# Designs tried in a protein design chat: VH-VL binders against UPF0738 protein ABC2521. Part 9

Target 1, 124 residues: UPF0738 protein ABC2521, of Shouchella clausii (q5wf04)
Amino acid sequence: MKQYKVSAIEVDEEASTVELEEEIDAQLAARLKPGKRVLVDSDQYAFIYILEDEEAFYAIRFEKNVWPALNEAHKLKTSYYVKLNEHTRLALVDMEEELVFLLENIRGNGNYGEAFEQAVNDAF

## First folded at step 4 (VH-VL)

Design a20 (framework fv_cixutumumab)
Fold by ESMFold2-Fast, scan of step 4:
Order: C-alpha cells, then structure tokens, then sequence
Structure a20 (fold): chain C 124 residues (1-124), chain A 124 residues (1-124), chain B 108 residues (1-108)
C-alpha cells in the first residue's frame, strides 16, 4: 500500500489541516475518498488514516514527530482535512472518532506491546 | 446486532479438502478481521489463522501452514477457510470469529463475536 | 507444546472465590483475553485487555496480570459459571494468536 507521510498539522479552533511531505498528483487526488478508518503501525510508531479509490488503498502516516500537533487537534476535537496538493483538500471523515477509540484501546488493552503503549501514553 | 453465519456440517474422506464459509453482517468487513479457531472432540481451542478482508492479508498458525487457505469475498461479506489433505485428527468443530486488527499486516486481537461452529468429520 | 499453560481443572464451592491462571513469556508484553465455553456452545468473551468486561458479563469476573502470569478471578462463584475457561494472547513474535489448554471449572 502506497503511503504518504504527514509533514505538519496546522491546528485551528474548528479545523486542522494535514500537510504531506509529498504532493498527490491531480488525477489520483480527484479519485481519492476517505476510508473512515485509522490503523496503528506499532513497529514504526505511526497512526495511519486510510484513503481509497476504486482500485486500491492508500495510507496517510502520522509518525511520532507530528504527534504533539495531533494531540493539540485531538484536545480541541477539530475536524481534519488533508491537503493533497496546492488546489485539493479532502475531509478525513471519522478521524477524531477513530483516534478516540484507538487511544482508549491502546491504554486499556495491552495488545500493542509495552514500548508502543508507553510512547502513546507519553504523547497523549 | 452483528452475526456470523457459518455453513453446515460436513463429512469428508481422508485426503480430501473442506471449505467452510462464514457470512458477516453489519460492516464487519470494513473494520474487523476474521479469525478461524477449531476444537477437536474433548480438546481445547486452537487458532488456525485469520484474514483482514479490507487489505486481503491472511496469516496462518505454523501448524497449518501449507494446508490451510483463508480467503474473503468482500462483495458477499463472506470469509472462507479451506483445509486440505484431511486426516482423521482434523475432525473438529470449526469456528469463525470477529477479531479487531489495528494493523494492515496482521496483529489480531480479541474475538468478540463468534459463529455457531461447523462440525467437520473426517472418516474412512 | 503450547506457549500458554493452564492447569486442566479447578474446583470452587458455590459463593466462594476462584482464580484461574495462565502462564507464558508473551504475557510479559501482551495482556490475556479470557473465554468461557459451556458444552455444545461456542466460546464467549468474558475478559479482554487484562480487565475489561464486555456488556452482559457479570461484575464477579475480573482479570489481572503480573510478570508472565495472567489470572481470571471469579468472586462469589455461581452454578452457571461451571464451564471451560481459555486464556488467549499473542505469541512471542506478536504476529499470531495462541490459546492456553483450557481449565475446566467445577462449581461444587
């Protein structure tokens, strides 16, 4: 699965804009839809939001370096939008709902391994 | 209420194959994994493997590697477990169960919804 | 052999407390999940993530862990608690699930 790394999150009171290290080309950007699901890559310390088109899945990767900004957006309960390129943005539908679920699940569950659970507890 | 509906009982000859189905409801395939667990008469539970339908990822317990194949058909929300080269010791009840996977490459977790089981009898 | 070990049988008097244990090195890193199974029925999830109860599971069921050992405690056992109990966790690699051998609980 093709993965796009988040470089920064611009947090405002009602909405947060997720910026990528690499722009997504206009043709693919026009086809992408929110997958409404957040996964964990505990080995690489990342939260992954899923995007999809008719043919495939794509990942938006929130690595540890952006967790402070992600936590600020989480505290404010903002909406999330990803800037796919200079002219296109997409709503990350259910991002906050999925993040709430995962943060609770990680703390109370123990299935993610001790090191990852500690890193999440330190950041959120 | 989410249900997993399994196919009916099977009687097979040694050396043949059996394919058991598990039909899921309620959006299970978009968020959850399906695990397969068997239980021989008077014996304990044994995890065989699982699949994450949204990613097409299947993982197998080492004991069953080379004999078990787990697949999913997203259009019908049905998971399948096929066991080949059957022996009398494969006589068991085979369960499918809904498991959460927080990772796109595996990492199965607790199973909260179980099918009723499919009895497979291997007899000469 | 199994990566998770349980005693095959345990007994408890009605209304008393019983502790069922599960041991394995993976339990140092991952919490155990517990399933109850009655004859002729599919397993039922009773405890997950160390000490979380699904809706419908009585408060008398609790979980705990220490080192390489996980425990399921039933405080004030009832006749309906007579069943087989299985612990379940991730294997030492973290990639697969593994079950304990099961403990048959008899309520006297």
Amino acid sequence: as target 1 above (124 residues)
Amino acid sequence: EVQLVQSGAEVKKPGSSVKVSCKASGGTFSKYAISWVRQAPGQGLEWMGGIIPIFGTANYAQKFQGRVTITADKSTSTAYMELSSLRSEDTAVYYCARAYSSSWYGNYYYMDVWGKGTTVTVSS
Amino acid sequence: SSELTQDPAVSVALGQTVRITCQGDSLRSYYATWYQQKPGQAPILVIYGENNRPSGIPDRFSGSSSGNTASLTITGAQAEDEADYYCNSRDSSGNHLVFGGGTKLTVL
Scores: ipSAE 0.065, ipTM 0.700, lowest interface PAE 6.0, mean pLDDT 87

Design a22 (from c12 with heavy chain S102V G106K H107G N108S; framework fv_cixutumumab)
Fold by ESMFold2-Fast, scan of step 4:
Structure a22 (fold): chain C 124 residues (1-124), chain A 125 residues (1-125), chain B 108 residues (1-108)
Amino acid sequence: as target 1 above (124 residues)
Amino acid sequence: EVQLVQSGAEVKKPGSSVKVSCKASGGTFSKYAISWVRQAPGQGLEWMGGIIPIFGTANYAQKFQGRVTITADKSTSTAYMELSSLRSEDTAVYYCARAYSVSWYKGSYYYMDVWGKGTTVTVSS
Amino acid sequence: SSELTQDPAVSVALGQTVRITCQGDSLRSYYATWYQQKPGQAPILVIYGENNRPSGIPDRFSGSSSGNTASLTITGAQAEDEADYYCNSRDSSGNHLVFGGGTKLTVL
């Protein structure tokens, strides 16, 4: 699965804009839809939002270095949009709902490993 | 409200294969992993394997490696479990169950919150 | 299936507390999930992630873990709790699921 790393999150009162390290091709960007789920990569310290098109899935990686900004957006309960390229942005539907669930699920849960749980508790 | 609908009962000969289907209703198929669990008459539950449809990757219990194939078709919201080289010991009820997967890694099936009603497979000579 | 060990049967008097146990070395690293199964029915999830209840499961069900042992506790057992109970966790590799052999609970 193709993965895109988040470089920054621009947090505003109502909406946050997720910026990627690399732009997504215009043709692919036109096809992408929100997958409405977030996964945990506990070995690499990331939250991963899933995008999809008619044939495949794509990962948007929120690595540990952007967690301070992610926590700011989380505290404000903003909506989220990812900037795919200069002309296209996409709503990350259910991002906040998924994050709320995962943060609760990680708390006190040995299945993620102690180091990951501690890192999440320190950031959120 | 979400349901998993399984294909009907089958009677198979030893040495043949069987393919059981599991169709998700209620529009959450792609969000969850699908596990396959069997239960022989009067016996306990046995996990066979599972698939995370968004990755297209399947994991199998060691006992079934080489005999079981689990696939998923996103367009029809249907998962399949095919078991080959059938023997009398394979007579069982086969369940599909959706597993909430929170992990990026294969094999992270977590818990199974919605179960199909089961498909009885009888292997008889 | 022997990787997680459960006693085959346990009894409890109506209204009393019963504890069903599951043992295995993988439980030192991974929490157990618990399923209830009544005759002729598919299993029902009752506890996941050590002590989380899905909606619809009564408060009398709880989970705990210590070392290589996970426990399902039913306080104030009711007649409707009579069923087989299975623990489920990851195997030693962490990549596959494995079930305990099941415990038949009789409510006297």
Scores: ipSAE 0.304, ipTM 0.754, lowest interface PAE 3.5, mean pLDDT 88

Design a26 (from c12 with heavy chain S101E S102T S103T H107K; framework fv_cixutumumab)
Fold by ESMFold2-Fast, scan of step 4:
Order: structure tokens, then C-alpha cells, then sequence
Structure a26 (fold): chain C 124 residues (1-124), chain A 125 residues (1-125), chain B 108 residues (1-108)
């Protein structure tokens, strides 16, 4: 699965804009749809929002360095959009709902490992 | 619907290596993980390892660490399992399976929903 | 790492209910997945994530879990249910998968 790393999150009152380290080309950007799922990569301390087209899944990676901004967006309960390139942005449908679910579940289960659970508790 | 097509039966000598292939058809290879499970004659199922694509690394059962290598070639939608230093005890049917890992109410689970038909590997002198 | 323990054999009369049990300490932390295997065939998935059925699996199959125990229940067993059943879960480290020894179900 091709992965795109988040470089920054611009948090505003009603909407947050997710910026990527590399732009997604116009052809692929036109095909991408929100997958409405967030996964956890506990070994590498990342939350992964899934995008998809008809052929494949694509990962938008929120690594620890952006968790402070992600927490700010979470506290404000904003909508999320990813800036795929200079001309295209895509709504990350259900991002906040998925994040709420995962944060509640990580706090109490121990399945993600103690170090990851502590990192999440420190950030959120 | 995705199907997994495995390579044909192999007969190998002790000390050699075998490489079994698993080709995905009817869907995109990049959307799932591939696990390898073997079954010796009259015995139960034994997990060997798998690749979780979103994490980028193969994971191997302790028993096979150092002897098994699991790889994938996205251009041909084919996964491979190579087992080296073969012993007679490695005689088994080797299955590949499409795998998912997810969490439900805070508990992780792994499941394999589509299985290849199996590749018989016989190790004899 | 925790071993998963299954009884090697159980029997059930046609139309009756049977429960196949899997025990291991890791089941406190991870859900079990259940596979059915008939002679000469690859396993098929019957239950995953506590009590989810794949398309094509009859609703007489259900799963449950409590503490260190996972159970597969077949309500109204049919002749075609005669098979080996394996539970599968993560070991205590969470890094590796482990299978139970399998339960041979005979339908009388």
C-alpha cells in the first residue's frame, strides 16, 4: 500500500487541512475516495486514514510529530480535509468519529502495547 | 472475487530450499495481507508468517525465524514463501491466505478469508 | 506465549446443538477466529472477530468469548458440519499467530 506522510495540520475552528510531505498527482487525486477507516500502526506510532480507488488502498499517515495538531483538531471536533495537491482537496469522511472510537479503545485495552498507549495518553 | 492460485507440488532433498508462489486474481493485491500456513500429514494447522502491507515488514513465527522468507511482487500480484534448510519434518501442504488485521471494541484480531488450495511439498532423500 | 487448547473430539446428534471450546490466556486480549476443514480441502473461515460470519456461512454458526475462553456454537447441527474445527488467535506477545490443536466434530 502506497503511504503519504502528513507534514502538518492547519487547524481552524470548523475545518482542519491535512498537508502531505509529497503531493498526489492529478490523475490519482481525481480517483481517490475516502475509505472512512482509521487504522493504528502501534509499532511506528501512527494513525492511518485509508483512502481508496477502484484498484487499491492508500494510507494517509499521522505520525507522532503531528499528534499535537491532531489533538487540537480533535478537541474542536473539526471536519478534516486532505490537500492532495495545489488544486484538489478531499474530505476525510468519518475521521473524527474513527479517531474518537480508537482513542477510547486504546486507553483501556493494552492490546497496542504499553509504550504506545502511554504515547497516546500523553498526546490526547 | 479474489482467488489465490498456488504453484504446483514439489519434491525436494534434505538441505535444499523450496519457493512456493501464490498469485492473486480477481482483485487488487495491495488491498490485503498474505499469510502462510502449513499442515503436516495428519497434523493440525501451523502459522508460518505473513506480510502486513501497511507496516512494510514480514512477520515470522518463532519456529521458522531464520529459515523462512516471505516476499511479495505487486507488479505480478504474487506472494512467495521460501523455506530453506529443508528437513523431512517440513513435508506438508503449504497454504497461502488473504489476511486482515483489525480491532473491535479494543481487542485485536486476525483472520484469513480466502485460502489457496495448497501446495504439497515432500522432502525425501 | 499462551497455547490454545481444544478438545480433540466432540460428537453431536443431527439437529442438536454443540459447542466447541478454545482456551488460552491470550484470549483475554485477542479475539479468536474459527476455521472449518474437511478432508483433502483447504480451511474455510466460519467466524471472526467474536461473532461475525462471512458470506455463505449459515446462521447456525455463532461465536462467543468470555475471559480466557472462546466458543464456536452450531445450533441444529447438519451432516455437512462434520469436519475439523480450529481456533486461531495471537500469542501473548501479540506478535505471532497460534492455532489450537483442532476439534474433530462427528455428527451422529
Amino acid sequence: as target 1 above (124 residues)
Amino acid sequence: EVQLVQSGAEVKKPGSSVKVSCKASGGTFSKYAISWVRQAPGQGLEWMGGIIPIFGTANYAQKFQGRVTITADKSTSTAYMELSSLRSEDTAVYYCARAYETTWYGKNYYYMDVWGKGTTVTVSS
Amino acid sequence: SSELTQDPAVSVALGQTVRITCQGDSLRSYYATWYQQKPGQAPILVIYGENNRPSGIPDRFSGSSSGNTASLTITGAQAEDEADYYCNSRDSSGNHLVFGGGTKLTVL
Scores: ipSAE 0.000, ipTM 0.528, lowest interface PAE 17.3, mean pLDDT 84

Design a27 (from c12 with heavy chain A99G S102I G106P H107G; framework fv_cixutumumab)
Fold by ESMFold2-Fast, scan of step 4:
Structure a27 (fold): chain C 124 residues (1-124), chain A 125 residues (1-125), chain B 108 residues (1-108)
Amino acid sequence: as target 1 above (124 residues)
Amino acid sequence: EVQLVQSGAEVKKPGSSVKVSCKASGGTFSKYAISWVRQAPGQGLEWMGGIIPIFGTANYAQKFQGRVTITADKSTSTAYMELSSLRSEDTAVYYCARGYSISWYPGNYYYMDVWGKGTTVTVSS
Amino acid sequence: SSELTQDPAVSVALGQTVRITCQGDSLRSYYATWYQQKPGQAPILVIYGENNRPSGIPDRFSGSSSGNTASLTITGAQAEDEADYYCNSRDSSGNHLVFGGGTKLTVL
């Protein structure tokens, strides 16, 4: 699965814009749809939003360095959009709903390892 | 609404294999994991394995490793469970269930909220 | 599997409270999920993530955990609660799911 790392999150009251380290090709960007799913990478300390097209899946990685901005967006309960390139952005449907569920599930259960759970508790 | 529709009952001879299908309707196939659980007559539930379609990788219970293969086809929103080298002890109802997994790594399943109605597999000579 | 242990049967009088338990060392690390199964039917999810109820599950069902034990409590049992109840969690490796042996609840 092709992975794209988040470089920054621009947080506003109602909407947050997710910026990637790598620009996504215009032809691929036109095909991408929100997968409406966030996963936990406990080994590498990341939250991963899934995008898809008709054939494949793609990962948008929110690594530990962007968690302060992610937490600001979370507290404001914003909508999220990812900037795929200069002309295209895509709504990350269900991003906040998935994040709320994951944060509650991670706290206190040991499923993801003590170090990861502590890092999440420190950030959120 | 999301439903899991399973293939029909099968009667198989010992030593053969069976492939059961589970088609997701009404929901986003890629959003969830699919688990396979069986129940022999008068016995309890037994987890066989599962797949998270977005990774294309399956995880199997140790008892079934080497005999079970779980696959998924995104284009048809269908998951499959194939069990080989069938024995009379494999006579059971086989369920597929939509699992909830929140881990990037396969095998970190959480709960199963939607279940198929089951497929009866009878192994007899 | 012996990984998660349940008593095979329990009884409760109509309107009374019953507690069904599940025991295993993996429960020190992982929450139990609970399923209800009636004869001839597929299982139904009752409790997940220690004490969360899916929509449609009555308030009388609750979950708890302490040490290596998880419990499903039914407060004010009804006739329709008569069923087999299974706990489900991870095995000792954390890599596979495992079910308890099931507990048959009889409502007297």
Scores: ipSAE 0.281, ipTM 0.750, lowest interface PAE 3.3, mean pLDDT 88

Design a28 (from c12 with heavy chain S102T S103E H107S; framework fv_cixutumumab)
Fold by ESMFold2-Fast, scan of step 4:
Structure a28 (fold): chain C 124 residues (1-124), chain A 125 residues (1-125), chain B 108 residues (1-108)
Amino acid sequence: as target 1 above (124 residues)
Amino acid sequence: EVQLVQSGAEVKKPGSSVKVSCKASGGTFSKYAISWVRQAPGQGLEWMGGIIPIFGTANYAQKFQGRVTITADKSTSTAYMELSSLRSEDTAVYYCARAYSTEWYGSNYYYMDVWGKGTTVTVSS
Amino acid sequence: SSELTQDPAVSVALGQTVRITCQGDSLRSYYATWYQQKPGQAPILVIYGENNRPSGIPDRFSGSSSGNTASLTITGAQAEDEADYYCNSRDSSGNHLVFGGGTKLTVL
């Protein structure tokens, strides 16, 4: 699965803009839709939002280095948008709802591993 | 509404293989993993394996490793379980169930909230 | 032997409380999920993540864990609760699911 790493999150009062390390080309950007799922990569300390088109899935990776900004957006309960390229942005539908669920699910749950649980508790 | 629709009953000879299908509706394929669980007559439940269609990666219980193959086809929202080298002990009802999984690489099958009605497979000479 | 152990049968009088137990070393690390199965039917999820109920499951069902033991408690058992109950969790590796052998509950 093609993965795109988040470089920064620009947090405003009601909306947060997710910026990627590399731009997504215009043809693919036009086809992408929100997958409305966030997953945990507990081995590599990431939250992953899923995008999709008719044929494949794509990962937007929120690595540990952007968790401070992600926590600011989380505290404000903002909407999230990813900037795919200079001309296109996409709403990350259900991002905050998924994050709330996962943070609660991780709390006190050794199933993710104690090191990951501690890192999440320290950041959020 | 979310449903898992399984293929019909099968009667197979020892040494053959069987491929059972599980068609998902209601957005199940993009959000959940699909597990396969069997139950021999009068016996308990036994987890065989699962797949997260979003990754295409299957995970198998050790007992079935080498005999079971689980696949998924996103275009038809259908998961498959193929069991080879059938023996009489493989006579069972085979269930598919959607499993909520939160892990990226996909072996954290949290719970199975929707189940297919089961496919009876009979292995007889 | 099974990695998760359940007693094969238990009985309870109508309206009384029953506790069904599941034992295994993996339960020290992983929560149990509980399924109810009636003859000729697919299993139904009744408790997940230690003590969460899916929508539609009555509040007389609850779950708990202590050490290597997980428990399903039915407070005020009713006739329709007569069924087989299976615990489910991860194996010792954490990579696969395993079921307990099941407990047949008879409501007297």
Scores: ipSAE 0.380, ipTM 0.761, lowest interface PAE 1.9, mean pLDDT 88

Design a29 (from c12 with heavy chain A99S S101T S102V S103T G106D H107K; framework fv_cixutumumab)
Fold by ESMFold2-Fast, scan of step 4:
Structure a29 (fold): chain C 124 residues (1-124), chain A 125 residues (1-125), chain B 108 residues (1-108)
Amino acid sequence: as target 1 above (124 residues)
Amino acid sequence: EVQLVQSGAEVKKPGSSVKVSCKASGGTFSKYAISWVRQAPGQGLEWMGGIIPIFGTANYAQKFQGRVTITADKSTSTAYMELSSLRSEDTAVYYCARSYTVTWYDKNYYYMDVWGKGTTVTVSS
Amino acid sequence: SSELTQDPAVSVALGQTVRITCQGDSLRSYYATWYQQKPGQAPILVIYGENNRPSGIPDRFSGSSSGNTASLTITGAQAEDEADYYCNSRDSSGNHLVFGGGTKLTVL
């Protein structure tokens, strides 16, 4: 699965814009849809939002370095949009709902490992 | 309303293979894994394996390793379970169920919240 | 083999409390999930993540865990609760799901 790393999150009171290290080509960007799903990569310390098209899945990786901004957006309960390229942005539908669920699930749950749980508790 | 629709009952001879399908409605493949669970007459539930379509990888219980193959077709939202070298003891109801997954790890499963109605497979001479 | 152990049968009088128990080493690390199955039907999820109820499951159902033991408690059992109950969790590796042998609950 192709993965795109988040370089920054620009947080505003009602909406947050997720910026990627690598632009997504216009043709793929036009086909992408929100997968409405966030997964935890506890080994690499990341939250992964899933995008999809008719053929495949794609990962948007929120690594530890962007967690301070992610927490700011989380506290404000903003909507999230990912900037796929200069002209295209996509709503990350259910991002906040998924994040709330995962943050609750991680707390006190041995399935993620203590080091990951501690890192999440420190950031959020 | 999300449903898992399974293929119909099968009667098979010993030594043959059976392939059961499980069609998911409502875009289940983007959020969930599919598990396969069987139940022999009068017996308990037995997890056979599952697939997380996002990763394309299947994971099998040790008892079935080498005899079971689980696959998924994203374009039709259909998961398949094929069991080979059938024996009379494979006579059972075979269920598919969607498993919630929270981890970016291709072997982790969670609860099964939606179940198919089951497919009866009878192995007899 | 039986990584999770359940008693085969238990009975409870209508309106009384019953506790169904599941035991296994992996339960020290992973929560149990509980399923109810009535004759001729597919299982229904009752409790997940130790003590979470899906929408539609009555609040008389609750889960708990301590050490290597997980429990499903039904407070004020009703006739419709008569069924087989299965615990489900991960094996010791965390990579596979395993079921307990099931407990048949009779409501007298």
Scores: ipSAE 0.364, ipTM 0.787, lowest interface PAE 3.1, mean pLDDT 88

Design a30 (from c12 with heavy chain Y100F S102Y N108S Y111G; framework fv_cixutumumab)
Fold by ESMFold2-Fast, scan of step 4:
Structure a30 (fold): chain C 124 residues (1-124), chain A 125 residues (1-125), chain B 108 residues (1-108)
Amino acid sequence: as target 1 above (124 residues)
Amino acid sequence: EVQLVQSGAEVKKPGSSVKVSCKASGGTFSKYAISWVRQAPGQGLEWMGGIIPIFGTANYAQKFQGRVTITADKSTSTAYMELSSLRSEDTAVYYCARAFSYSWYGHSYYGMDVWGKGTTVTVSS
Amino acid sequence: SSELTQDPAVSVALGQTVRITCQGDSLRSYYATWYQQKPGQAPILVIYGENNRPSGIPDRFSGSSSGNTASLTITGAQAEDEADYYCNSRDSSGNHLVFGGGTKLTVL
């Protein structure tokens, strides 16, 4: 699966804009749609939002370095948009709902490991 | 309403291969891992392996390593299990089942909540 | 050999309590999941994540664990509970799933 790392999150009152290290080309950007779920990479300390087209899935990686900004967006309960390239934005549908669920789910269930659980507790 | 629909029964000769399909509905491919579990006549359940469709990554039980291949086709929402070098001991009902997962690595403690009806594979000379 | 061990058979009188056990070293680290299977049918999930019931599973079913042992308890067994019960968990590596050998429950 192709992965795109988040470089920064620009947080505003109602909307947060997710910026990527690598731009997504115009042809792919036109086909992408929100996958409406977030996964946990407990080994590499990331939350991963899934995008998809007809053929494949694509990962948007929120690594530990952007968690302070992610927490600010979470506190404000903003909508989320990813800037795919200079001309295209896509809504990350259900991003906040998935984060709310995961932050609660990570607490105390043992599936994510103690070190990851502590890192999440420290950041959120 | 969510279903896993499996392909029909097969009769195969020793040494051949069989490929069983499992068509999923209801967003299964984006939210779930899919496991393959078999059961020989009068025997218990045996996990063969699983796939995380969103990654295309499959994981296999040691016993089946080298003989089983599990794949997924997102465009048709269909998972496949292919077992090669068939022996009479491979006569069994083969089930696909889904398990909800939030893990990048496909781990889930939610259990397999939806099962296909099973595909009977008979290996006979 | 099996990594998860279950007794092959157990009986209970109608309305009484029965406990089905599953033993293995991996249960010290990982939760057990329990499946019920009736003849000619696919398994159904009855307990996951130690003691969670899916929608539609009666509250007489409960799960517990201690050390290397996981247990499925049926309080006030009914005739319809007669079935094979399988425990399921991760192997010692944590990378693969393994099933116990199954326990046939007879309701007398």
Scores: ipSAE 0.287, ipTM 0.710, lowest interface PAE 2.7, mean pLDDT 88

Design a31 (framework fv_barzolvolimab)
Fold by ESMFold2-Fast, scan of step 4:
Structure a31 (fold): chain C 124 residues (1-124), chain A 125 residues (1-125), chain B 107 residues (1-107)
Amino acid sequence: as target 1 above (124 residues)
Amino acid sequence: QVQLVQSGAEVKKPGASVKLSCKASGGTFSKYAINWVRQAPGKGLEWIARIIPIFGTAYYNEKFKGRATLTADKSTSTAYMQLSSLRSEDTAVYFCARAYSVSWYGHNYYYMDVWGQGTTVTVSS
Amino acid sequence: DIVMTQSPSSLSASVGDRVTITCKASQDISSYVAWYQQKPGKAPKALIYAASSLQSGVPDRFTGSGSGTDFTLTISSLQPEDFADYFCQQYNSYPLTFGGGTKVEIK
């Protein structure tokens, strides 16, 4: 699966804009839809939001370095948008709902591993 | 209120293959892994394999690797298990069951909270 | 593979009795144990997960306990609908494995 790393999150009171290290080309960007799903990559300390098109899935990776900004957006309960390229922005539907669920699920849950749980507790 | 609905009973000859279906409802395919578990008459439960429909990735119990094949069709929210080279010892009730998937790599961080009703497979000559 | 050894294989009990079923893992599985109830001709039903957490909708007379290698399922006051087979399951590592089951029969 093609993965895109988040470089920064610009947090405003009502909306947060997720910026990627690598822009997504216009043709692919036009096909992408929110997958309404966040997964945990505990080995690599990441939260992953899923995008999809008719053919495949794509990962938007929120690695540990952006967790402070992600926590700021979480505290404000903003909506989330990812800037796919200079002309295209896509709503990350259910991002906050998924994050709330995962943060509660990780708390006190050894299944994720002690180091990952501690890192999440430190950040959120 | 979420349901997993499985296909009907099958009777097969030794050496044949069988393909079972498991239709999911209630948004199961986007959030859960689908496990396949069998139970021979009067025996306990045996885990076969799991698939994560969102990625199409399957993981198999070594005992069934090469004979079992898991697939998932997102358009119909239906998971399938094909079991080949059937033997009399494969006579069992086959269940599909969902486990909440929170892991990128499909680590099983959850138990199986919803089960299908089961499909009886009888292998006889 | 992690082997789950369940005991007893069967027991007879009366309504109102306290019933305890045990499950031993061949290696440390922390708290990654679930318990299932199965009635004749039916699919298993989840009762307990994470060794001690009660599944939504399950009566609180069911309790799970234990960590590491030794786990127990307790039914504090057995009811008529509780006569069934019970299975433990580890979900610490693949392949997933189940205990051999305990049949709880009416005395």
Scores: ipSAE 0.226, ipTM 0.730, lowest interface PAE 3.6, mean pLDDT 89

